VH-VL binders against q9h9l3. Designs and how they scored, part 215

Target 1, 176 residues: q9h9l3
Amino acid sequence: PRKMVAIDCEMVGTGPKGHVSSLARCSIVNYNGDVLYDEYILPPCHIVDYRTRWSGIRKQHMVNATPFKIARGQILKILTGKIVVGHAIHNDFKALQYFHPKSLTRDTSHIPPLNRKADCPENATMSLKHLTKKLLNRDIQVGKSGHSSVEDAQATMELYKLVEVEWEEHLARNPP
Below, E stands for the ipSAE of ESMFold2; O stands for the ipSAE of OpenDDE; V2 stands for 0.75 times the mean of E and O plus 0.25 times the DockQ between their complexes.

## First folded at step 12 (VH-VL)

Design z31 (framework fv_nivolumab; at its last look DockQ between E and O 0.71; V2 from the best seeds 0.72)
Fold by ESMFold2, look of step 12:
Structure z31 (fold): chain C 176 residues (1-176), chain A 124 residues (1-124), chain B 107 residues (1-107)
Amino acid sequence: as target 1 above (176 residues)
Amino acid sequence: QVQLVESGGGVVQPGRSLRLDCKASGFTFSEYEMHWVRQAPGKGLEWVAVISYDGSNKYYADSVKGRFTISRDNSKNTLFLQMNSLRAEDTAVYYCAKEGYYQSSAFLRYFDYWGQGTLVTVSS
Amino acid sequence: EIVLTQSPATLSLSPGERATLSCRASQSVDDYLAWYQQKPGQAPRLLIYDASNRATGIPARFSGSGSGTDFTLTISSLEPEDFAVYYCQQYDNWPLTFGQGTKVEIK
């Protein structure tokens, strides 16, 4: 039986005018929410915009951050062969420069049964904050100092657990 | 540079259909959610529809649900709006709009680039 | 649906004066608020995103402030090209909504 992990990343702005999103933090938790990985990551390109309001990343975090190539290797070792849960997870994989098999990928931003449980329109891409508030009665991403990828990964796993049986059966009948 | 060019607007009678195209250039089109936003003459802005980066998710304003279909062809860098059962209140300039940079769970759905718009007039 | 109410509807000022535009949300939108400028016959232009961040190429005389339900766009000293309509937009929750606009015109 395959093990399941949840991932969340934080990005900073690189490239022209800081509009390219580059990986600067990654957190991975197991099914029980225990932290398997949580590192600040130094992008290979110059950082133009730390995006701290959302990312929580500050210049000091980059001083001893793990270089991207090394961090990517560590992260991919954890993800390989596992079911990976995330929220808008394609963005996390893009920042990792990595493709995970669709059959092993779960995206809580696009699970119609999850939206139904939250009394949200089934095909609206709801934020992690709103789903977590409605379904877990928890406030995440509180304050103006930026989001925590550990908190977000943990919330994502708890949300998936709410629909896990139903959704895994759906995917078995409707392979991606 | 980033450019969005709408086309396909025109004058059409109520109940008819029209398709709008938006040709994108100067950015990696397949990485962004894309939107349609409209503005009736002399009025403010109204969000119409969104489509995810890969086309797998679509969401609509209540005023157009069931009548409009948003779609995209990433190989042609083109966004579409199929407008069926047009009504007089659909008369507007239709803008194609691009979201800014992405962050994971903090969806930042402001529009950093807009096309110049294409006018759709629904009248008998 | 989150309603954004802009005030005043029209602001009549002379070049060099300070303009203060208000946007009030019917419920908290945190910092998920943008401001746009629109001139006749043109598409909207992004001025401010995330409540207070100036967009690329926008002059320093434009500033945004506020969080939650009350937001302000300030133009510290009006230039002739600043006479236009200004819209706020929230992106905290669906559907995305705009304010009705504030027209800034020459007195």
Scores: ipSAE 0.799, ipTM 0.920, lowest interface PAE 1.3, mean pLDDT 93
Fold by OpenDDE, look of step 12:
Order: C-alpha cells, then structure tokens, then sequence
Structure z31 (fold): chain C 176 residues (1-176), chain A 124 residues (1-124), chain B 107 residues (1-107)
C-alpha cells in the first residue's frame, strides 16, 4: 500500500479586493502525524487581505516566507506518489496550482461513512472542526487567532484513519 | 459585480412541478457552494438546499427532501431547483444565495450575495 | 436543529436613536452567526458575518457582538434607511437556520 500524507493549506487574499485565494502556508504530516512540511509561503502577487481570522497569517510571517514557486516544488516532491488526505482538499490543490490524481486523493469532507460515524448527514459537507469534535473529542481552530494548518492536517489524518479500512475497500470496488 | 438572477417562478396547482433557475455572474461560479433560501409571504427566511461546487454533494431541508432537487451547470453558471409534488406551504419567494469564501477546512455558509428572488405560488 | 430566537419582535424607535437587537441560539454556534437586513420587496442584505465582522459596504453604525448562544446587533444611530427587518442566521451546523426576525420600525 502507498504511504499516506495529510495536507492543509492556509490562504490569503490577493488580486482585486483580495478575492483570489493564494497559498500562504502549507503543512503536511505523515500517517503518524509527524510534520513533514510546514512553511509560510510568499504569494507571487501582493497580499491585499491576510484573512488572519481564518488563516492565522500575519504580515510578519511573510518576511522570510518561502517563495511560492520554490515551496510548490518542495510540496509536490512530498506529495508525488502518495495518497493525499485532506479536508475539502480541492481548495488546497487549487491554491497549490496542482492537481493530485483522484485515485490517490482522499477528501474527508466527502466520506459518507465518516459523516455517519459522527451522526451527521451523509450527504452534507461538514467542517473539519465539527467532525474532529464529534469523532475525536478534540477542539481545533479555537479562538480568533486563526487556524493551525499542522493541527488541521493532523486532525484530518486522524479522522481518515477512523474509516480508512472500509473506505479503501469501497474505493477498491468503486474506483474514481 | 456579483449578480444572481432567479427565474421560473409562477402560479401552479398542488402536486405540480416547477423548475427554478438562477443565473450567476461576476464571480467564479464553479468555485462556490450555492444555496436556495425561501421566504413565505409575510414570514421569515428558510434554508432549502445546498449544492457543492462541483455538484457532487447535495443536502436538503427536511421540509423539501424527496420532492426538490438542486442541481447546477457550471458551464452555464446556472443553479437549478427542480420542485416536484408542490404543496401550498411551498408558496414563497425563492432566493438563490452564494456562500461566503472558503477558508482552510472551514465552510463559511453565510450568504454574501442574494438574487432578487422569484415568487412561487402554489394554490388550487 | 439549532433554533435562533430574536428579540424583540418589534422595535419602535426614532431616527438618531440606538437600536439593540438580540439573537439567542438554542445551542452554541461559536461565532458562526450572520445578520441580514431586509426591506420590503427586497432580498436580504448581509450586514455582519462571523458574529462581529461587518460586510463590505456596510456602514460603521452597524456592529455585531457575541459568541456561543447570545448575539447582538447594534445600530448606534438609526438612519431613516435602517428601518427594516433584521434576521440572524447560524451556519455552525445543518440545517442552516434563521431567526424569526426583528422589525425595526419608526416610532
């Protein structure tokens, strides 16, 4: 079986009115939750909105941030060939301007058995915070200081592990 | 400028069907979760349905589950609500609404933009 | 579902006065609470999101506060155009729900 990693990204706003989501931090953890990558990333365009309430990103974090192109290369090297677990991971990939093979992607926001286990509607997209509280009895994304992408990536991996066996079997029978 | 324009409302008899359309412009439609919210005459707001950015995930209020179907055509920037087995209590102005911005594993399902609404009247 | 109860049902005030609107949730919604303004014949307009963030273009006289179960929308000094119905809405859990509304009317 392929090795799994979990990824979570934080984005800031660039472009007109800051409506473009640009990668500003990326965290990757292995199956055990060990941090493989955690870097602040400098977008190629001027940051209009740091979205600090959610991203946790502040101006000082960008002073020595890794340029996007360099960071992207580093991240892609880690992801290549792996099963990549994320929550609403399509947004992370979009920010990375990278698309992982669907067969090697696991989105914990789209796993009905996970929702069922959490007594949530199977066809409703639930937040990572909600699922983590329900299933792991852990509070994440607490406070107003913004998210921790490491914490979120770890939580995502732990959630997936709860349904890994049955979901992998399901995917084997129903390949994307 | 973000615009949402609903259409398809009208007067129908109970048990009939009606399809609503919502044409979106001014933003990347395919990147956002879209919702329907309705408001009965002189009443408050009621969430109806949601569809994910790519249409792969749908969820409904209990009041319309099994009767309404939300869908979208991203190539046409259009949101749909197929309303079957209509009842008198479905009489309302129906709004299409855009979710707020996505932020790192958090869904901000407030509605920053609304259409003007389209009136659906179900009466015999 | 999470029930949002707004109070008062009707608030009669004069221009220039301070308006305080309450929204109480049946359970905690953290700060996943929005406020909308609706005028007759119009769609709702977003005023506040995340309990206390003012939406783009919303005048400074509008402010939101609170977290958990108790939330407040404040209009520091009512303008003639502020007389309308105001709704709170939670987006912490499914189904999304609205309060029943508070009508701010001119005295």
Amino acid sequence: as target 1 above (176 residues)
Amino acid sequence: QVQLVESGGGVVQPGRSLRLDCKASGFTFSEYEMHWVRQAPGKGLEWVAVISYDGSNKYYADSVKGRFTISRDNSKNTLFLQMNSLRAEDTAVYYCAKEGYYQSSAFLRYFDYWGQGTLVTVSS
Amino acid sequence: EIVLTQSPATLSLSPGERATLSCRASQSVDDYLAWYQQKPGQAPRLLIYDASNRATGIPARFSGSGSGTDFTLTISSLEPEDFAVYYCQQYDNWPLTFGQGTKVEIK
Scores: ipSAE 0.657, ipTM 0.892, lowest interface PAE 0.9, mean pLDDT 95
ESMFold2 (binder alone), look of step 12: mean pLDDT 92; pTM 0.935

Design z32 (framework fv_nivolumab; at its last look DockQ between E and O 0.75; V2 from the best seeds 0.68)
Fold by ESMFold2, look of step 12:
Structure z32 (fold): chain C 176 residues (1-176), chain A 124 residues (1-124), chain B 107 residues (1-107)
Amino acid sequence: as target 1 above (176 residues)
Amino acid sequence: QVQLVESGGGVVQPGRSLRLDCKASGFTFSDYEMHWVRQAPGKGLEWVAVIHYDGSNKYYADSVKGRFTISRDNSKNTLFLQMNSLRAEDTAVYYCAKEGYYQSSAFLRYFDYWGQGTLVTVSS
Amino acid sequence: EIVLTQSPATLSLSPGERATLSCRASQSVDDYLAWYQQKPGQAPRLLIYDASNRATGIPARFSGSGSGTDFTLTISSLEPEDFAVYYCQQYDNWPLTFGQGTKVEIK
C-alpha cells in the first residue's frame, strides 16, 4: 500500500530576460492535506523576474530561503517510493531537475475521467482553478498577490481523490 | 533567438490533403506546448490546435476536429499539421506559435513567438 | 466559447496622439488576456500578456489594463510604426479565442 503525496511549486524568472523558470518555493502535502514540506528556495542564479503575480514570491522571501541543492535533497527524500500527484507536474519536476517514475506519477491536468466528471472534453488540459471550482465548489488562486503552493497542492490531492479508485484500476490494467 | 519556420503551404483542390511543417530553433522545443493558429485572407485570427510537450495529448477547434491532426517530432524540433478533407473555408495563412515560459501555478497560453506563416489555398 | 468584442473597429489618428483600444469578454477571463500587433504581411507580435505585462522588447508607450470582462490597450503617443491591426486573445478557457481586431490607421 503505497503512500501518496501531492506537490506544487512556484517559480521565478532567471537567465536572459528572466525567461528561465527556476524553483523558488515547493509545498508537499500528504493524503489528508497535512503539510509535509513548505520552503522558500533560493535559486543558484540571479533572479531577474520574481513573477509575483503568479508565484507570490518577493525579495524578502529569499533572505532566509533554503539553497536549491539542499532543498532538492530534502524534497527527493520525501518523494522517494511514493505516488506523487500534481497538476501539470512535468513543470514541477523540471524545476526540481528530477523526474519521478511514470508509474508513480499522477497528473490531475491529464486524467480523462476527471475531465469527464467536470463536463470538460477528456483531452483538454484544464486549469487547477477551473477543475477546483467545478468539482470542489471552491475558488482558489483568488486575488493578485500570487498563488499559494500549499493551497494548490491541497486542491490537487482532493481532485485526485474524486477519481482515485477508477484511475488506479485503469493504470493497473494499462501500465504506463 | 527563438525561430519558427513554417512550410508546406500551397494550392489544393477541395477534399485533398496537405501537411504543414514548422521547424523550431533557439529554445528547448520538447519543453513547450505548441499551437497552430490560422488567419483567413482579410479576416481575424482563429486558434486551430494544441499539442502537449511530449505529444501525448492533443486538442482541436471544432471547425477542424476529425479532419486535422497535430503532431510533433521532438528529436527533429518539428511540429506538424496534417490537413485532410480540405474545404474552401480552410483557406488561410497558418502560423505555428509557442506558449510563453512555463509556470506550474497557471497555464499561460499566450503566444510569445510566431512563425512567418504559410498560405494554404483550397480552390477548385 | 468566450467571445471577445473589440472597439472601435477602426481608429484613425495622427502620430503623437493617444490611442485607446477596448476588448470586452462575454464572461470573466480574470487576467488571462493578451494583446497582439499585426502589420500587413507579417505575423502577429505579442505586446501584452496577463492583461498588463509588457512582453520582452515592447516599448513603454504600450500599456494594458483591466480584469474580468473589460480590457484596454493604450498607446500613449503613437509612432509611425504603430499603425497596424491589434487583436486581443483570452486564454482562460478552451477554445482559445481572439477578438475581431481594431485597425489603427493614419488620418
Scores: ipSAE 0.674, ipTM 0.888, lowest interface PAE 2.0, mean pLDDT 92
Fold by OpenDDE, look of step 12:
Structure z32 (fold): chain C 176 residues (1-176), chain A 124 residues (1-124), chain B 107 residues (1-107)
Amino acid sequence: as target 1 above (176 residues)
Amino acid sequence: QVQLVESGGGVVQPGRSLRLDCKASGFTFSDYEMHWVRQAPGKGLEWVAVIHYDGSNKYYADSVKGRFTISRDNSKNTLFLQMNSLRAEDTAVYYCAKEGYYQSSAFLRYFDYWGQGTLVTVSS
Amino acid sequence: EIVLTQSPATLSLSPGERATLSCRASQSVDDYLAWYQQKPGQAPRLLIYDASNRATGIPARFSGSGSGTDFTLTISSLEPEDFAVYYCQQYDNWPLTFGQGTKVEIK
């Protein structure tokens, strides 16, 4: 069986009006929730909007942040060959300018059995916070200080574990 | 500059079908969740439907479920609403709306940009 | 669904006066609350998002506050162009819902 990791990224706004989402933090945890990677990342372009309310990123975090190219290399090294679990993970991969094989990707925002278990519409995209509360009875992303990508990655992994067997069987029958 | 331009509205009899289009420009269309919101004459706003960035997921208000179909063509930066089995109560101005930017695992489903709307009148 | 109740239904004021609009949610929506302005014959315009963040280009006289179930939109000093209908909208849970609106009219 392949090793499984969960990833969560935080982005800041760069480019004109800060509309470009640039990677500013990345956290990766293993199946047990152990942190494999957690770094602040310096975007190659000037940060226009830290989006602190959501990202938790502040200017001070960028002082010793890992340059994007270096961080990307480190992250890709970790992800290669693994099943990667994330929530709306396409955004994380986009920020990383890297796309993991679909067959090795698990997006907890697109798992109908997970939504069903949470008494949510199967075809509705639910937030990580909502699913975590419903299924794990745990509050994440509390307050207005921004997200913890480690916490979010851990929650994502925990959620996936709830439907892992069923979903893996489904995927085996219906490869992406 | 972000622009959303709806078209396809008109007068139609109950039970008939109509398709609305929304042409988007000024942003990376394929990166955003898109929505339809309608407003009956003299009434408030009602959320209608949402479609995921790649069209993989769709969700509808109960009032239109089974009758309306939201879709998109990212290559053409166009959002669609196929309305079947139209009813008098579907009479409204239909707006296409862009979600706020996505941030990590949080969906910010406020609407930062709206089209001008297109009027759909269902009457016998 | 989460029901948003706005009050008052109509607010009659004069230019220069302070306007206070309320939006109450049937259950907590955290700060996933937006405010829109709509003028006759126009599409809604985003004023506030995340309960208290002013959208780009929105004048400073507009402010949003609140969290959980009780929210307030404040217009510190009404300008003639501010007379319109205002809607709140929650995006905490499906389906997305709007308040019924508050009409700010000239006294």
Scores: ipSAE 0.638, ipTM 0.888, lowest interface PAE 1.0, mean pLDDT 94
ESMFold2 (binder alone), look of step 12: mean pLDDT 92; pTM 0.944

Design z33 (framework fv_nivolumab; at its last look DockQ between E and O 0.70; V2 from the best seeds 0.69)
Fold by ESMFold2, look of step 12:
Structure z33 (fold): chain C 176 residues (1-176), chain A 124 residues (1-124), chain B 107 residues (1-107)
Amino acid sequence: as target 1 above (176 residues)
Amino acid sequence: QVQLVESGGGVVQPGRSLRLDCKASGFTFSDYEMHWVRQAPGKGLEWVAVISYDGYNKYYADSVKGRFTISRDNSKNTLFLQMNSLRAEDTAVYYCAKEGYYQSSAFLRYFDYWGQGTLVTVSS
Amino acid sequence: EIVLTQSPATLSLSPGERATLSCRASQSVDDYLAWYQQKPGQAPRLLIYDASNRATGIPARFSGSGSGTDFTLTISSLEPEDFAVYYCQQYDNWPLTFGQGTKVEIK
């Protein structure tokens, strides 16, 4: 009965040699895939590498981006009390400097029944792209202009729905 | 500075077991997926196994599945490879390897740091 | 399993010459391709990641190009220290795989 959202983030490189991953975009969708939040976010530190091939982030996106502290507050207000679905979601939470309760977290990269449906090894971390192609017959992350966190969050929610009944029952019997 | 130091290699007979350790320093170990990669003498590189940042997901090359177990202890910054039922074809230098920085929209599984390797010889 | 085929198996060249090494994937790996150099008795060293990005500390004479299934490593002017074995590696899907290597040796 608890409300459910999906989240995806994009990061840019900060710190020495651009090796630190800092939040620069976050998208949140509801159960039906409607966009609840989609903002470019200005990291509190200097951007060394926009990582545009993967992130889709360019210098112009930062001109009017929401400062990290403000964006974090907006995002956490949406996430609080909800089941949050993501793919390798620990990376998104790390970029947000936040830890959502494990009992309310669903990670499509850690669901063995989902991998099994895709005819993939149950305990391998499969990419969102490959799971989406195998299970939804859709190509996401197409092209070289970077990934869309809206598209990725929507795909993640659709994947979770394929195993939702089974996985929620599993978690009820095996609390994290 | 990032360092990876393997240990535990040696000469063993077929059918025996051996455990490899990899001690990590110079980075936040619990943030990264870690891998074992091996190289038979005079041969190319073969990926062996991966373990997720928290230790829950593990995946293996078909050549070692069911015989090898990868594990980690994040409190000690240590990666392990338990090798059971060793065969002659497991003879190789074993490297531990670290993935590059994380990016949630893409999995960037190239190896930016490697250990020096530890030699495992399986012979009768 | 994605098979990476490197060609040629051996390049015999002199210092100062340009080396062109090829890596062909059995299916698209987009830009998820890395190149490594391995000298005798050493661990591999990362040269190129994401098909075309030079790793930290790698000289400008090394460059990578390509996307999808066809990739090239170019060494614009060989130095004596560049005679080594070179491997490509894909990280688009499991299992992670390496090419069989190209040995660059002195003519």
Scores: ipSAE 0.723, ipTM 0.889, lowest interface PAE 1.6, mean pLDDT 92
Fold by OpenDDE, look of step 12:
Structure z33 (fold): chain C 176 residues (1-176), chain A 124 residues (1-124), chain B 107 residues (1-107)
Amino acid sequence: as target 1 above (176 residues)
Amino acid sequence: QVQLVESGGGVVQPGRSLRLDCKASGFTFSDYEMHWVRQAPGKGLEWVAVISYDGYNKYYADSVKGRFTISRDNSKNTLFLQMNSLRAEDTAVYYCAKEGYYQSSAFLRYFDYWGQGTLVTVSS
Amino acid sequence: EIVLTQSPATLSLSPGERATLSCRASQSVDDYLAWYQQKPGQAPRLLIYDASNRATGIPARFSGSGSGTDFTLTISSLEPEDFAVYYCQQYDNWPLTFGQGTKVEIK
């Protein structure tokens, strides 16, 4: 079986009015929740909005941040060939300007059995925070200081593990 | 500049069907979750339906579930609401609304932009 | 569903006065609370998001506060254009819900 990792990224706003979401932090954990990667990343363009409430990113974090091109290379090296688990992971890949094969991607925001287990509507997209609370009885993203991408990645992996067997069987029968 | 323009409203008899369109511009339509919100005459706002960025996830208010279908065509930057089995209580101005920008693992489902709305009147 | 109750139903004030609008949630919505302004014949306009963040282009006289179940929209000094209906909206859980609205009318 392929190795599995979970990824979570934080974005800041660049471009006009800060509407462009640019990668500013990326965290990757293995199946056990061990951190494989956790770096602040410097976008190639000027940051207009740190979006600190959500991203947790502040100006000081960018002082020694890894340039995007370098970070992207490091991250892609880790992801290549693995099953990548994330929550609304399409946004992470977008920020990375990289798209992992769909057959090797697991998005915990699009797993109906996970929602069902959490007594949530199967077709509704639920937040990571909500699912984590419902299924793991754990509070994440507490406060207003922004997210911890490590914490979020770990939570994402743990959530997926709850439905891994069922979902992998489903995917085997219904390849994307 | 972000713009949302609804169309398709009108007068229809109970039991009939109507389709609303919402044309989006000024932002990357395919990146955002889109919603329908309605407002009966002289009443408050009621959330109706949501569709994910890729059109695969849909969720509805109980009041319209089974009768309404939300969809989108990202190639045309257009949001749709197919309304079947219309009832008098469906009479309302229907707004398409854009969610706030996405952040990792968090959905900001406030509505930063609204269309002008289109009136749907269901009456005998 | 999470029920949002706004108070008062109607607030009669004069220009220049301070307006305080309340929104109470039936359960905690953290800070996933938005405020909208709606004038007759117009679509709602976003004022505040995340309980206390002022939307782009919104005058400084508008402010939001609160978390959990109790929220407040404050207009420090009413301008003539501020007389409208105001709605709160939670986006913590499905279904998304709005308050019934508070009408701020001229005294």
Scores: ipSAE 0.653, ipTM 0.890, lowest interface PAE 1.0, mean pLDDT 95
ESMFold2 (binder alone), look of step 12: mean pLDDT 92; pTM 0.941

Design z34 (framework fv_nivolumab; at its last look DockQ between E and O 0.73; V2 from the best seeds 0.72)
Fold by OpenDDE, look of step 12:
Parts: C-alpha cells; sequence; structure tokens
Structure z34 (fold): chain C 176 residues (1-176), chain A 124 residues (1-124), chain B 107 residues (1-107)
C-alpha cells in the first residue's frame, strides 16, 4: 500500500484582468494531518488580483515567497509515488502545471459514496466546506480572511478517510 | 471578450426532441463548469443543468431529470442540451451560463456570463 | 431546495430615488448569493456576487449586503437605465435557485 498525502492550493489572479489562476500557496499533509509542506509561492507573472477574500493571500505574503519553479520542484518531490488526495484536485494540479497519475489520485469532490454519506446528490460536486460541515461537524473557510490551505488539506484527508475502505475497493475493481 | 451563443431553439410538439447548442469563446472553456438556465415567458429564472469542466459529472433539476442530457465538446468549445420528451412546461428561453469563479476546494456557481438565449416553444 | 423570496414584487420609484430590494432565503446560504439585472428581451446581467462584491463594470450605485438568510440589493440613486427586473440567486446548495424577482418600475 502506498502512502497518502492530501494537497490544497491557493491561487491568485495573473494575466489579463487577473483571470489566470496562479499558484500562490500550497499545503500538503500526511495521512495523520501532519503538515509536510506549507509555503507561499511567488508566481512567475505579475499578480493582478490577490483574491484575498478567498485565497487569504496578501501582498506581504509574496515578499519572501518561494519562486514557483523551486516550489514546484519541492512539491513534486513530495507527491511522487504517493496517493494524492484533494478536493477538486484538478485545479491544484493545473496550478502546479503538474498531472499526477489518475490511478494515484483521489478527488473527494467526485466520490459518490462520500456524497451519499453526507445526504448529498451522488452526482453533484459539493464544496469542501459543505462536506466538512456535514460529515465532520466542523466549520472551515469561515470569516472573510480567506481560506487556510492547511486546514482544507486536513479536512480533505479526513473526509477521504471516511470512505477510504470502500472507495479503494471500488477502485480496485474499477481501475481508472 | 467572453461570448456565449445559443442555437437550436424552435417550435416542437409535445413528446418531441430538440438539441440546443452553445458556442463559447473568449475564455478557456475547458476550465469552467457550464450551466443551462431557462426562463418561461413572463416568468422567472430556473436552473436546469450543470456539467463539470471535463464532462465527467452532470447534475439536473428534478423538473428535467431523465429527459434532458447536458454534454460538452471542449475541443469545439460547445455546450449541448439534448431535450427529450418535451412538455409544454418546457417552453422557455434557454440560456447557457458560465460559472463565475473557482478556487481549490470551492465552487462559486454564480453566472458571470450568459448567452442571449434561444427560445424553445413546445405546443400542440 | 432553498427557496429565495424577494420583496417587494414591484417597486415603483422615480429617477434619483433610492431603491432597496430584499431577498430572503429559507435557510442560510452564507454569502453565496448573487444579484442579477434583467431588462426586457435581454439576458440577465450579473450585478453582485458573494452577497456584496460588485461585478466588473457595475456602477458604484449598486451595492449588496447581508449574510445567512437576509440579503439586500441597494441602488443609491436610480438611473433611467436601472428600471428592470432584479433576481437573487443562491449557490450554497443544490439545486441552484433564484428568487421570483423584483420589478423596479418608473413611477
Amino acid sequence: as target 1 above (176 residues)
Amino acid sequence: QVQLVESGGGVVQPGRSLRLDCKASGFTFSDYEMHWVRQAPGKGLEWVAVISYDGSNKYYADSVKGRFTISRDNSKNTLFLQMNSLRAEDTAVYYCAKEGYYQSSAFFRYFDYWGQGTLVTVSS
Amino acid sequence: EIVLTQSPATLSLSPGERATLSCRASQSVDDYLAWYQQKPGQAPRLLIYDASNRATGIPARFSGSGSGTDFTLTISSLEPEDFAVYYCQQYDNWPLTFGQGTKVEIK
């Protein structure tokens, strides 16, 4: 069995009108929720929109932020060979300009048993906040200060653990 | 400039089928969740269906479940709505709509861009 | 589903007057609430998202407030082009739902 990690990223807006989502923070936790990685990351392009309300990123966080290329190398080193758990994780991988093997990826926004457990429609994508409240009775992403990628990564891992056994069995029978 | 252009509307009899198309431009189509929203004449707005960025996930309003199918072709920047077993109450202007924003682990399903809509009239 | 109730159904005002539109949710939607403007024969236009954020290009006279179940759209001073139907929409839970609309008409 492979080791699991959970990942969550925060993005800022770059490019024209800030519509390009660029990685600005990445957090990775292990199966127990211990933080393996948590860094602010400096995008290669000028930041047009910090999206602070959601990202929690402010200009001051970029002063000593890790350059994207360096951060990406550090992150990929951690992810390589692991089962990577995330929520709507395709966005994280896109921001990282990295694609993890599908067979080693777990997206908690696309696990029907998880939705069922939360009394949500099986084929609807639910927010991490909603699932965390329903299944863990915990509030995340509260307030106006933006998200905590560490908190979100930990919540994602905890959610997956609720359905890990049956989902891994399902995947074993139905490889992606 | 973001543009959404619906087509395929028309007049059909109850029980018939119709397919709507929505051509998108001005943004990375494959990055966004796309929706259909309809509006009966003189009435309010009703959400109809959603499709994920890659088409792997679909969800429908109860009023159309089992009869409508949402799909997309990202290579053509086109959203589709296959409407089967049409009923009189399906008469509406159908809008394709783009989700407003996305973040890791969060969805912001307001609609920042809409097409001009295409009218579907179901009448005997 | 989450039901959004808008009030009043019709608001008759003159240019220059302040317009206050209400949207009440049957349950909390946090700040996952948007406002749209729709003019006859046109598609809806996004005004406000996340309850209080003004969309790009929207004049400053439009503002949104509220959280949880009670939301307000305010037009500080009505312009002639502001007479239209306004809808609120929640995106906290499935299915996505709209209010029934408030018509702002000229007195």
Scores: ipSAE 0.652, ipTM 0.893, lowest interface PAE 0.9, mean pLDDT 95
Fold by ESMFold2, look of step 12:
Structure z34 (fold): chain C 176 residues (1-176), chain A 124 residues (1-124), chain B 107 residues (1-107)
Amino acid sequence: as target 1 above (176 residues)
Amino acid sequence: QVQLVESGGGVVQPGRSLRLDCKASGFTFSDYEMHWVRQAPGKGLEWVAVISYDGSNKYYADSVKGRFTISRDNSKNTLFLQMNSLRAEDTAVYYCAKEGYYQSSAFFRYFDYWGQGTLVTVSS
Amino acid sequence: EIVLTQSPATLSLSPGERATLSCRASQSVDDYLAWYQQKPGQAPRLLIYDASNRATGIPARFSGSGSGTDFTLTISSLEPEDFAVYYCQQYDNWPLTFGQGTKVEIK
């Protein structure tokens, strides 16, 4: 009965030595991979390290970025009541300062059947890049210009679809 | 600021067990995956095991799988390594190690902080 | 799985000289590579992460370069405290692996 979305975030370094992760982009896609939300987000704290190699975030992206509090409100409105799919999704929720109900959360980094399909050890937390290559025969996160949260959210949803029937049934029998 | 302190090392005979503890301070322990890394005397470094931020997922090097168990108690900021069926090859200094910054969809599993290490000697 | 081969095994140099340490991966690890320094009786110390980023408190004489399979740690002018063993480590895929080390020694 519940709608399903996938989320991916990009983070920049704030705090001492830029080692605190703060939200700077968030993308949400629906079940079919259509973009529901994709915004650059201005952290409330000074950016020490853009982490551009990974985040794709540059100074120009911050000029008209949506302030964190406003963006958070928009994002949470989309997520409320939905099944939310992500990869290592607890990090996305930490960056949003929000924790979605476990029963409505799906983390492609922790689904044993998905790892099994990829011929990976069931308990190894595999990167989105490696799962996508093995299971979808696609290269994501290519180049040195940083990751795309839209591309990553779309890949995450496609990965979940590979195990959706099996995993939803498993969770129904074994509530989190 | 960040501090990791291992304890529990010692001399034991093959086939016996030891438990190592690692007390963490100076960072939010429950935000980070934690690792054990070991170094045999005069040798290089070998990754041993990892545990997820909440303890729900664990992964081991093949050399220790089935014999070692990693665990954590986030309320006490403590990481553990239970080492069973010890072998001479397990003789090493054991370090606990903290991962660097986190992102989504990609993992940065370099070790920005290490404990001082605790020596485990397996000998008859 | 991913083997990291460091060269040379031992590098004998004097203070003030440039040290160049190599790390070769058996397959691409992208930029997921770190370098550590270890002095006798001490824990490893992070020098470089993400192939080229200096860790907190690491002097500018240390620099990392490379991507994919070939990586270099350079110490532009050796100081007495730099004589130690250096390890590279990849974190692109499981299991995490280290190189066998390069010992930088005086004379």
Scores: ipSAE 0.780, ipTM 0.912, lowest interface PAE 1.4, mean pLDDT 93
ESMFold2 (binder alone), look of step 12: mean pLDDT 92; pTM 0.943

